# VHH binders against p49116: the designs that were tried, part 229

Target 1, 238 residues: p49116
Amino acid sequence: EGPLLSDTHVTFKLTMPSPMPEYLNVHYICESASRLLFLSMHWARSIPAFQALGQDCNTSLVRACWNELFTLGLAQCAQVMSLSTILAAIVNHLQNSIQEDKLSGDRIKQVMEHIWKLQEFCNSMAKLDIDGYEYAYLKAIVLFSPDHPGLTSTSQIEKFQEKAQMELQDYVQKTYSEDTYRLARILVRLPALRLMSSNITEELFFTGLIGNVSIDSIIPYILKMETAEYNGQITGAS
Below, E stands for the ipSAE of ESMFold2; O stands for the ipSAE of OpenDDE; V2 stands for 0.75 times the mean of E and O plus 0.25 times the DockQ between their complexes.

## First folded at step 13 (VHH)

Design m6 (framework vhh_7qbe_3)
Fold by ESMFold2-Fast, scan of step 13:
Structure m6 (fold): chain B 238 residues (1-238), chain A 119 residues (1-119)
Amino acid sequence: as target 1 above (238 residues)
Amino acid sequence: QLQLVESGGGLVQAGGSLRLSCTASGLDYAMGWFRQGPGKEREFVASISRSGSYIYYADSVKGRFTISRDNAKNTLYLQMNSLKSEDTAVYYCAADQYGRYKSPNYDYWGKGTRVTVSS
């Protein structure tokens, strides 16, 4: 009835752990990534359309698309995170692992290709100067994907995705009226998100998780988190 | 909170040039220059996207003014050439929190720097 997203859904502010260590380590990277993941899940659960689908559908959608949402979040927050510095540190670690024969060459190649794809995606988004409204709608398009296997309520999910696409089109045409091809340039970036491995994302950014817990297993708990608990996680409260 | 500080204003003769600077506590924003002349409403002058890839100018300044940014130095610039008496105004640096380089509104504003063009 009303718009899919309100102005409150455009706000997406990541608070980084402080102080930043002199040398980047797995714990700092994991804490930073966890904060972004928690912010992304909290953003999704704040959408009335998302809430209306119900808990089981919400969990299934986020489990299917968390890697796409996380990657969009990395692109959106690249400056705040100093993402290029984090990725450079990861590459240096991988180069040292090759020299020490700690990992197979085939595995290192897969990981390096993933980092390259991630860098290409973030660079393409930066070159397009995607704004906060555009990021909010791209995240909504990804979130309301009816195409994932095992989903129920696919007709309603598809309607919400179409609504997100329509509202993005209206926004871009109004705000960037002189750039007739902007929407097309933005949308053709999205298919690449589905080709990136969630397992490799977990290895790169979430290695420091206690008990080696999978992202898939913690999603239901994050989605149910009270605001005070959520704020504690994103501010680094012990 | 984002702080914007303009500098470089002053008195210049018609046909002359002047360079304005705006230093920010952080520069992950779409940025713009606005001006307000004596007895006039505030008007848009120029804007630049976060990366610098997209730039827009008001028709009155096209070909005379150049907007640029140095993200490593957290500084925005406005190079003003072929100045006219009509360019006399207080110039304001502004930032949009959502990164909209063609924003209808900007969220953060500097206090302004005065430019006077005399003949």
Scores: ipSAE 0.537, ipTM 0.799, lowest interface PAE 1.7, mean pLDDT 87

Design m7 (framework vhh_7qbe_3)
Fold by ESMFold2-Fast, scan of step 13:
Structure m7 (fold): chain B 238 residues (1-238), chain A 119 residues (1-119)
Amino acid sequence: as target 1 above (238 residues)
Amino acid sequence: QLQLVESGGGLVQAGGSLRLSCTASGTDYAMGWFRQGPGKEREFVASISRSGSYIYYADSVKGRFTISRDNAKNTLYLQMNSLKSEDTAVYYCAADQYGRYKSPNYDYWGKGTRVTVSS
């Protein structure tokens, strides 16, 4: 086999809803976030190693890691999204909700802590100036996490994660040879992703979903349909 | 796709200074300055990461040139001090689509601005 990722897996182009409203609203934020989520799922499905794990494993992996992939996507697409402006609008809405007694103090604290963690993560990635190749490999490391509860094929998943880490190391050492500690600086950012609540991410970015549909219910459904279609083509060719 | 336009070139006496500018249609790019003197190959001058946190200079310009960027204005700068006759060249602005300030190949290039340093 060749490399885990090809140049096609480095391309990650988010197209924002147009036109941008004069004042940000829940619908614009939700549509923007949904586009990023779908782009992230499509990115994962395009990886041959991911396809090779099979439909059930693919569903379990994406269900377990969508919040980490989404957060990496927010950091990577922060400028095109004007993420700082979106987060400021969310904070302003939360401050107004406090004033109107619509949220408990405990919930507000949890949500504000999540926003601060997200801002800190995105700022740290921006300061490191993580490039497109580095983002692709970080997403692959997150995707091929063998340590989520309930996973099967954990040995194969671990091998793909190790391959992602090896290829990231080779890339960074070759490309940024003068920056001896860059790889370590990048890798120590990853544990912060596991501390972020998927429920809070859903509340912040996906409040506008029609029918109060959860991300958990959406991901397995869409991925199963697309994966089944794609697996049919792969098994027919091989 | 991305448009890059250099400006600020001109004639200057040895020991003088010039500031080059590059206006871009976007700023989510690692960017750099390259130059090509008469009868020479194009050479790297300086590069800067998307946020400006990482900067790299060619040995020939270290201590004399300063690269900087203003992302709010979509503008890249090269402040050139203590200019030498050897700095005479057409200066090109370049950008990398993947955000690599140590890019093996820059994807977007301006048409260049001419700098002539007289002795």
Scores: ipSAE 0.661, ipTM 0.855, lowest interface PAE 1.0, mean pLDDT 86

Design m8 (framework vhh_7qbe_3)
Fold by ESMFold2-Fast, scan of step 13:
Structure m8 (fold): chain B 238 residues (1-238), chain A 119 residues (1-119)
Amino acid sequence: as target 1 above (238 residues)
Amino acid sequence: QLQLVESGGGLVQAGGSLRLSCTASERDYAMGWFRQGPGKEREFVASISRSGSYIYYADSVKGRFTISRDNAKNTLYLQMNSLKSEDTAVYYCAADQYGRYKSPNYDYWGKGTRVTVSS
């Protein structure tokens, strides 16, 4: 009974580090990405259905899907982040690394393919003009995925995913009633998220911050943070 | 905080044309035009998505009015053709915080620009 998401779960506002440097650097990119990651995990943790699954299941779900949530967040916040400018700076750095033989050609190819997939995804979401409600439900569908290896409580996770799908359908049908195929166009974008490597996402956006510590290893600690600590990370408060 | 400023209103004869503009202080909002005629409630006119890819019109203005935007200038336009006395109203620019071009409730509003169509 009751909706899976409330209006408070639709609000998703990223506060960028200020001021933006004249020339983009690894530190600015990593801080911006970290704020988005913390915002995304705080969003997931605020959902009553997510809380009801318990700490162990919550950790397993976020470990499995953080890259998908992060990528949806990049698409949603692309304008406020100036994501196109960030990606252009990364591409320029990679092209310079080719000239200096600092990275293998195969690795550079993998990273460039990831960037192109990311740009294609963000462009498709922008062209569809995905709204805040649609993003919230897409994140919920991704979060409550029952098909990741090693998950327990898969029956309950599947029920929450089905509820997210049903509520997205009801929302789109009510809001965009004259666009019969909008839901189908939105949902066919989701499989691409699973084809993107979490390791390459870490390399592109978190290199200057995490050193040799993986995002996977820090997720349990982030999920255990109190609300005030989450807010501090999201806004950069010290 | 988003600010919306309408311009382009005036007096025009029936069958004439008029172009309204709305300048936004920030980018990346789904936007719409509403109007309120003398002794009437506010009614929807047209809306446009953030990119401009999706447009929605009220049946009363379909074929006569064209909504468009210039995102480089943060400006929304309403081209009004074949104006009728029934189009006499104060026209308001509106924006939706969630990016819904078919919003049930717009969050940001301009102060309006007056359009009078004489017979």
Scores: ipSAE 0.698, ipTM 0.869, lowest interface PAE 0.9, mean pLDDT 88

Design m9 (framework vhh_7qbe_3)
Fold by ESMFold2-Fast, scan of step 13:
Structure m9 (fold): chain B 238 residues (1-238), chain A 119 residues (1-119)
Amino acid sequence: as target 1 above (238 residues)
Amino acid sequence: QLQLVESGGGLVQAGGSLRLSCTASENDYAMGWFRQGPGKEREFVASISRSGSYIYYADSVKGRFTISRDNAKNTLYLQMNSLKSEDTAVYYCAADQYGRYKSPNYDYWGKGTRVTVSS
């Protein structure tokens, strides 16, 4: 069988909403995050190995890992998103909420700890100068995780994850041949993704969602979208 | 879409120094310098990662040339010291679409700036 990922799966281009408002608001942040989420889901759906697992397995897999994929996407697209500016706006809003007694101190502490973890993760990826091929394989390793509860076809998922790991190893050793420890430095970053709360990610980035719908509830519908609908979401055409 | 514009080329005497600049429309790329001398194929000179943490030099320029970048100014630099007649070439700025500072092929290229080293 051919490679797990083709060059079409390495290209990951986020188009930001325009115009940027004078002051960042929850709707702009939510629109930006939604575009990244839809881009990430479209990326996953376009992988032949993913398609081969079948609809129910695909939905369960993405429900289990969307927060990890989204966080990798934030790191990869941090520059185009001006992520540091978005996080600063969120922190400012939280500080104002403390002064107005709108949120409990315990809740704010949890959210601030999440922001710190996210910043540390993105900074570590930036300092490693993770390239597009490396990001694509890291996303594939995360996507094809056989260890989530309730999954079917776990043997095939594990084989796809091992294929992703093998292809990443071959790529890094070939491309950065003189940097013997690069692969190890990259892989030790992945466990941190599982420590990040999907509930807090929803609160920070998806507060503007209409009808109080959760990301978990919309995933099956996003995965069933026609290509034109996906393109509309990632470019803001709809 | 990415645009690269080189500047700073000129005539310099052997043993002299020259600094080349490359202005990019965006700064989210791994970048490098290449050169093509009279009657020669284009050759790699130096490259630098997006953050500047990783740098790679061709053996022929190690110890003499320094690559650097200022991401706030979207500018790439090549400081050339101890210039030799064999450094005479058109120097090109290049960028890799995938962010690889050790790229097997670069996707974006400037039009070049001429460097002539006289004896």
Scores: ipSAE 0.741, ipTM 0.891, lowest interface PAE 0.8, mean pLDDT 88

Design p1 (framework vhh_7n9e_1)
Fold by ESMFold2-Fast, scan of step 13:
Structure p1 (fold): chain B 238 residues (1-238), chain A 120 residues (1-120)
Amino acid sequence: as target 1 above (238 residues)
Amino acid sequence: DVQLVESGGGLVQAGGSLRLSCAASGFTFRNYGMYWGRQAPGKGREWVSGISWSGGYTNYASSVKGRFTISRDNAKNTLYLQMNNLKPEDTALYYCARPGYRKTEESDYWGQGTQVTVSS
């Protein structure tokens, strides 16, 4: 058995909407975030191990971890997105909306705390100088999490997570052979991803979505389309 | 396919300096950490130094710390090793490597190497 991920899976290239407005608005932020989310889901679907788990398991895994994948993507693409500028625009929009809205002080604190946690996470990853290979394997570790409720094939998922962790360990130990603690410093950042609310992420980045459609509700449709394309390629004629 | 081509080796007197280069192709260089290794006559491969994608983090074997400097130029897809105060014990074939699993049993990609010989 070859490696869990190939060089193709290490490549993660976000193309931002053009042109960038002089002052950021909800539409631009939502379009940028949607592109990152779709890139993240497409990345997951391209992994042979992920495809091998089957459509129902794939949907359950992505529904459970999309916020973690999205947050890792924000950290990885922080420079190309000008994430600090987007977060500042979100804060300004929220402060203006709060002066005109009935949102409680508790909700304001929750949202601002979420933005703080997101900034801390991105800063931690930047300080560690995390590369594309490390990001790809961190995404694989969170994707192949066997501990989400409702999963039926947890042993196979756990096997893929262990394979991701072993390959990341080999990479880090071989690259930085005299730094025995680098892997631990990287891995202890991951629990923070689960402390970030997917509901707050939706409110901050996906406010421009049509109607009351949630990210959770659209995931099956996106993955079903990608799965159909994959199945057509391996079983269909030409 | 991943290709790594080392250059800059040669014969040098003890106390001298050499700068090694590694030209990388076949992958997105900036996405990966890189390292230099060496193999002395009759010995196994020895890790020398590693560098993160941006060059913001570097790591060195105790035997070369303070004498060697690893660096990279992502625009040129090139990895460097500046070697100062060379000792006869530094005589080895120096190779650059991209860590990470291959489609075979090996977990690294190595170049052919460039020979460094340090005389007394």
Scores: ipSAE 0.856, ipTM 0.940, lowest interface PAE 0.6, mean pLDDT 87

Design p10 (framework vhh_7n9e_1)
Fold by ESMFold2-Fast, scan of step 13:
Structure p10 (fold): chain B 238 residues (1-238), chain A 120 residues (1-120)
Amino acid sequence: as target 1 above (238 residues)
Amino acid sequence: DVQLVESGGGLVQAGGSLRLSCAASGFTFRNYGMYWGRQAPGKGREWVSGISWSGGYTNYASSVKGRFTISRDNAKNTLYLQMNNLKPEDTALYYCARPGYGQTEESDYWGQGTQVTVSS
């Protein structure tokens, strides 16, 4: 009945594959993204309020918001990932694909627009100097979204979302007591996450992992993994 | 186990300067915004200044704006408050704080404080 989150939920440490290759490739990008995805799902599963909703609700919730959680994770871990370098490599690959006539112009346009939206989002978060506590609560707000189709425990989910919003407000107000507008500046960034295509995220970051299987299809299995298995995935197999 | 230890206080003449330090341990310092508060004898706690995790954003109480500067060194897990043009009204016990989980200041993590006394 205490706070929604704790210090363990503010700690969000991505361990990158080592060493970084001289030339970025699909394998390195996919492995890096997979570690972030598993870390994000392990983070969600560790929340007592999330656990209390039950397995079916947990699965539905994460299936609906994994792309929003992943994108927040990309912004939070942008420096650790060298995200700008990864995105530059993807852009260069797309430019070469235009010359080789391997992709349609419409598809390339969609992917380039997605990359631009992602860069703008990450830059906005960096400019606001969002900290680990703020990221944890923003992730909680998107996780406990009661408005996704097919959810059954919507009133309880909404209560957890409101609790997340109130605790974020309390933190921001106590830390920056003379800035009455900082919370609003932070929260207006969130709607942009729902404009990001999960299909394009899969194409950019997970091409080497999923083949014919979508991220939505593997979520139930990831959520059932033991804690040791999560740790193995996010740090690499020993 | 969150620990905050303030230092740098003392007795100073009006118009003088002091630099306060706060050594943080028991948590990942860089993950949190931090703030300084103060409490004058017989008064409640007053928020003085806040700083974002990287130091890229700062915020100040109107009473100290232009005179005090908050900063941090994440490599040293240390928070600072540079106090210039001190006034007798600045006399207080100064605390560094990490915001806690909840709506009241009682949920926050506070150091023991360092005493600042400004003579007229």
Scores: ipSAE 0.859, ipTM 0.946, lowest interface PAE 0.5, mean pLDDT 88

Design p11 (framework vhh_7n9e_1; at its last look DockQ between E and O 0.94; V2 from the best seeds 0.86)
Fold by OpenDDE, look of step 14:
Structure p11 (fold): chain B 238 residues (1-238), chain A 120 residues (1-120)
Amino acid sequence: as target 1 above (238 residues)
Amino acid sequence: DVQLVESGGGLVQAGGSLRLSCAASGFTFRNYGMYWGRQAPGKGREWVSGISWSGGYTNYASSVKGRFTISRDNAKNTLYLQMNNLKPEDTALYYCARPGYGKREESDYWGQGTQVTVSS
């Protein structure tokens, strides 16, 4: 059996909306986030192993891990996105909502902690100097997680996850042969992803665009979107 | 197609220095960590040094640590190996490598190599 991923899957290029506004408004943030989400979903679709699981299982997997994939994408694309600036803008927008007494103190705390966790995670990944290869396999490990409830074909999913882990291990070992702990340092970052609320992520990055529609509900449509349509969305938004 | 072309090798006296270069093409260079290996006559391939995509992280074999420096220029798609205080035991064919996919080392991409000979 061949490798789980290829060069096609290592490539992960996000194109930002143009032009960048002087003030990062909600629309720009949501558009940027949407492009990343679409890119992440498209990336998943391009994996032969993912395709082999079937449409229903694929949808279930993505529904279960979209927040983690999205967060990994944010980390990977942090420079291109100017993520720090985006997060600062989000905080500013949130402050306006706070002044209007729309949020409880507890909710404000939760949201601010989430933003902090997100920034910290991305910073930690940057410190590890994770490359495109490693990101691809980390995303695969997250994608092929068998421990989500309601999944079918869990044995196959587990197999793919193991394959991803092994191939990542091989890569790290070949590239950094005298650093026997690099793989562990990378993998121990993954638990942080599961501490992040998908609901809060959705609120911060997508509320201005999708309104009351959940990411969960649109995932099947994104996964069915043609590549040409996706590309058209990227170019048409400029 | 992935291509790696090494250069900069030659004959040098013990204690001397060389700088190797590796020109990469056929793939997105910045997406990958890269490494240098070497093969001495009658010996197997040996890992020498690795570098992360940005160059922010480097790793060295114990035998070359403190003497060799790996670096890269992503704008030029070029990998470098500065070799100082060379020793006769450093004599080998040096090759630049991009990791491939799968368990086997043979899946990696290598150049033709450049010969480094250190005389006593």
Scores: ipSAE 0.909, ipTM 0.963, lowest interface PAE 0.4, mean pLDDT 93
Fold by ESMFold2, look of step 14:
Parts: C-alpha cells; sequence; structure tokens
Structure p11 (fold): chain B 238 residues (1-238), chain A 120 residues (1-120)
C-alpha cells in the first residue's frame, strides 16, 4: 500500500564534533562514531514498519544488524566525517598499542583485514555514486533481514524487506531507465556487510565502550530513549 | 513543497543547440538522482536522461545519446540538459523530475515543462 519510507527517512545529516582537532584522538573518533550510531538508531526507530513489529522484535532486529547499519552510515557520511583521516588515525593508535601491549598475530591480522574491507566497501559505494534515497532503502533491506538467528515474526520481516527491494527497484528504474543492471550492482555490495565484525567495529570506533559496555547490551536502552534525548546524543548537546 | 521549474526552451533550427535548466526547491537536492523526460504532441511521455546525486553517473535514452548531456550544480540546486544537433523529432515539452515513492511515474515530482520546437 503506502511506501515503506518517506523523504524524512532519506535525510541523514551527521553533525561532526567541532572543532576538528589537528591530531585526531580517541575521544573525537568515539564521539563522531557515537553520533553516527545514535543517528542510525533514531533513523531505524522512526520507520512505521519497524514500529509495527513491536519492542521485542525491534530489539532483536537492531542487535542483529546494528553493525551493518553503522557501516552503511560510514559509507554514506565518509566525506563529511573525513573517514579516511579517521581510519589513518586508528591505524596509528593500533600501532602504538602494539608497541606498548603485546597483541596476538591473529588479532592484528583480523583488525587490519577489517579496516581494508571497510575501506573497499566505502570506495565501492562511492564509485556507484549511491544517493540518499538508495542508502535509505539499502539500510531498510539490511534492517528487515529475516534470516538472522533467533528472530520472531520472520514472515512479516520478509514482507517488509521485499517491499524495500521493490521500492528501491522502482526508484532505480525510474531514474536510470536505460541501465537495467544498476540495481544488481548496488545489491551485490550488501553481502560484504555481513563479513564486518561488530566486535572489531567496537574496538575501532568505540574504544571507550570496549571491555565496559558493548553496543549489543545498550541497544534496548537506546531504542527506549525519548526523541529529545536522541537529538542530544546525535549532536553531542546535553 | 517540492517545486521544479524548467526554463531554456524555445524555437531552434535543426542542427542547433539549446540548454535547459531546472531550478529545484522544497527538498534536499543533493540526496536524489534526477531525470529529464519529454512529451511530444499526441504521444506518451518518454524518459530522456538520468543523473546521480553528484553527477558521477549518467544514463541516456538511445535516441539522444551522444547529442544530449545531463549535468547538475548542487550548489545552485539546478539540473541541466545540454541539447546539441537537435532534430525535428526532438520537438517536445521537456520536463525535469525527481523520483517519488511508488511504482508509477505519476507519483514522481514534475515541473510544468519548457517547450522545445525544432524546425527544418
Amino acid sequence: as target 1 above (238 residues)
Amino acid sequence: DVQLVESGGGLVQAGGSLRLSCAASGFTFRNYGMYWGRQAPGKGREWVSGISWSGGYTNYASSVKGRFTISRDNAKNTLYLQMNNLKPEDTALYYCARPGYGKREESDYWGQGTQVTVSS
């Protein structure tokens, strides 16, 4: 019937902490990432189809996909975030941590592979020139994924995902009528998101939360927040 | 309110050139791909060209490829169509569009159009 998303959901404005320090530090990176996380959770919570699934299902969906939504947000906001500069600073901090603390060769390999996969994903999305409408529907496809373990209402979730896919197809077909392959080129980028480790994302971007509080554990509290509190967390104003 | 206002149409001799403009307001222009369509007298609407949000990806109908160039200026919220080597069969009302929600193009946002008439 009515569309899954509206222009409100296409808008995705990330405000960076200001001023940007000459030398990026853990606090700036974590605040920047926290703003993106809260913006992404606010975005998901605002979708009527998401609201219709109920609180328990909402929590399960977001726990299953928050890292994928976050990664799509990184790709979408890569320019405004200066993501390449942030990733360079993270690599430098990782190298300092290796010098001060002994890390296993397996962990170092995992983290560097993750950074490379993230950079490649962001570059591939930029090469496709993905717009805000397309990102909104890609996020919806990721959010309403019925094949995550432990979900209830999987039939309804699958219906919402199919609706998101059809509405994205409609947009691409209407905008780029002579390119019958653009949708396929966009959709084949999504499986790479499932290869991103939420544990490593927490280490890279949420160092203040690692070892104390995991993103998985705070998701129920984030989803229950009042809208005014969300806005404060998104902008860093409180 | 979403508004699209075309300009730059007119009467031109075959082989000539025109540059169409489309001023956009009422939405965040840089979030969306845009397209041009046209409607000749007594005919249905025809998709002409589409452009991605940054202009990095463009797509053209076979009938205009190599002759028309779509572009945009996000700082001015303006979409353009440069039309070269115009032919009488290019005579139509040209309109810019932003895709809407739903399957049908009537759910899209359209301007009133600007007339292009190509004489022999």
Scores: ipSAE 0.758, ipTM 0.913, lowest interface PAE 1.0, mean pLDDT 87
Fold by ESMFold2-Fast, scan of step 13:
Structure p11 (fold): chain B 238 residues (1-238), chain A 120 residues (1-120)
Amino acid sequence: as target 1 above (238 residues)
Amino acid sequence: DVQLVESGGGLVQAGGSLRLSCAASGFTFRNYGMYWGRQAPGKGREWVSGISWSGGYTNYASSVKGRFTISRDNAKNTLYLQMNNLKPEDTALYYCARPGYGKREESDYWGQGTQVTVSS
């Protein structure tokens, strides 16, 4: 029985590469984004319910939702990342690319629209004053999505998602007992995450990856590495 | 090892003011919303006010709205309740709380409380 998450899952601490360079470049942005992505996958791996689903299901779930988890992480860590500064640098680079005829106008329009949607999402979360507990449960709701194709344990995934929704509801109702609409205001933010392109997220934040590798292709390796690291600690092989 | 310690209660005349404090430890205070509750002699527990992590959003019971102000100082790990225009009906043990895991108030973390007595 027990709760889906614990205080350790509410703790989400991003450590940025230091120092921040005088001029932002693709390598610094990629390193920062990679740290957030790894932190997000480590967070998911630490959930007992997630571990119980097994390796194949874990891989399928994270492949389906990594962009949603990453975007929630960007919103949660926006201040520590200086996300507004990173996005401004990306916009400046894109505007210079228009002047130099390096990218098509249609592609630039798609990327700019994605940046505006991301900024709007982060601003809405900030205005709602979303806390660490609420972020942890929103991440759990998107992680335990039973509606992705190819899943084997859809009934169990759905039960974990419902458990996440109920525990978030309990928290919000206990904290803000006279506000019957806060939960709805929070939950209606989630559909926007599914409209954000994972390909554009890769282009904006992961262009600095050495070699022609996609996030989808590295997810199984990251998840397996985290498991091996954890097992190494238990066996005393430090 | 969540700990909450309330202070600032006392005896005050109707129409008076008191400021309650709650010192939090054993968890990352800034990650959680917090609330104040109260219990009068012979009555059930009543939720009084809640506050979001940064203090940017607050919520109040109808009985105290306009008279009480909830606030927090994350640097000091402290929650406050400023009580103005106190009424005899506000007489109660006041406790601060961090919402816990699970349904309803029984899973929450509460302090021991601080007594507020309002004379007519």
Scores: ipSAE 0.870, ipTM 0.946, lowest interface PAE 0.5, mean pLDDT 88
ESMFold2 (binder alone), look of step 14: mean pLDDT 86; pTM 0.867

Design p12 (framework vhh_7n9e_1)
Fold by ESMFold2-Fast, scan of step 13:
Structure p12 (fold): chain B 238 residues (1-238), chain A 120 residues (1-120)
Amino acid sequence: as target 1 above (238 residues)
Amino acid sequence: DVQLVESGGGLVQAGGSLRLSCAASGFTFRNYGMYWGRQAPGKGREWVSGISWSGGYTNYASSVKGRFTISRDNAKNTLYLQMNNLKPEDTALYYCARPGYGKKEESDYWGQGTQVTVSS
C-alpha cells in the first residue's frame, strides 16, 4: 500500500473574509472560524484511508475530534488569521462582560483559562517551527484515534493512526537526522488538545451561528457536501 | 513533478569555501523541511544537514557542525549550503532533497547532485 497522505493533504490554504473590520465583531470571528472548520473537514474527507472507513465511522471520528482538528488549524493558520488580534478582541469582550455582570465569574475564569491554553499551544507549535507536512500528520494522528467510545472499526483506525505516526517519524528522522528528540517534542503537544473544551471553542468562535446550532449537529451535513459547496464555504462565494 | 537542481560545486583546496544552491520546483517549497546529503565514491549516502520550513530550526551532522551553514530563501524557492574550512574527506557528490512519504530512501526526491572535490 501507498502512503497515508499525499502532497494534496500537506496543502492547507485558508482564505479569510475581507475586509477585516476596524472593530472585530462576532460575525467576522464566526465567519473566519467557519471557513477554517469547513477547510478542516474537507481536508479529512479527502483522505482515502478516511473514506475507506465508511460514512458512519467518518461521522463518529470527526464528531469526536473536530475541536482538536480546529485547534491544530488555528495554530497552523495563526498568522493568516491574525489569531492574536482575534483573541485580544475576545478577551476585551469578556472583560466588559465582567464589568457589566453579564456572566458568572466562574464561567469567565474557565473561558480565560481556555484562551491561555490555546495561546500556549499555538506558541509552542510556532517555537517548534512545525511545517505543513508535520501539521498534516499531526491532524491524521488526531483524526484516526481508535479510543473514542462507540467506534466499530477500532482495529483499522488504530492501524491508520500507527501508519500516520510511522510516516511522521520517517519524515522527522530524514529531515533532522541528528535530532533524536524532535519527534518526542512534537508528539507531547497533542495531549493538551484533548483537555480543551469543545463547548468553550463553540462559545468563543461560533456564537454567530443561526439558531444556536451545535457543531456536533452540522458535522454529518458538512461531510456529505459536494466539493463545490465546500469551496463556496472556504472562499465565502455563495 | 518535483524537480531539484543543484549548482555551485567545484574543485577547491583544503581550508577553502564553496556555496551550493538548490533550485526547487513542482511543489510548494515553503510547506516542507529540506535537507542536504552527500555520497563519496564507493560509499552510501550520508545526511549532511536539515532545515525547517521557515529556516528557524537547523540540524547538522557532527562531521560538518561549525563549518557548514544551511539556509533557504522561500521567495526564490532555493536551498543553500555554505561550506567553510573544507577538508579532503568532504569530497563527494552533494544532493539537495525533499523528504518523501515512507521509510524508503527511494521515496525521497533528490537532484542529480553537484560534485565537490577538495584537494590536500
Scores: ipSAE 0.861, ipTM 0.945, lowest interface PAE 0.5, mean pLDDT 89

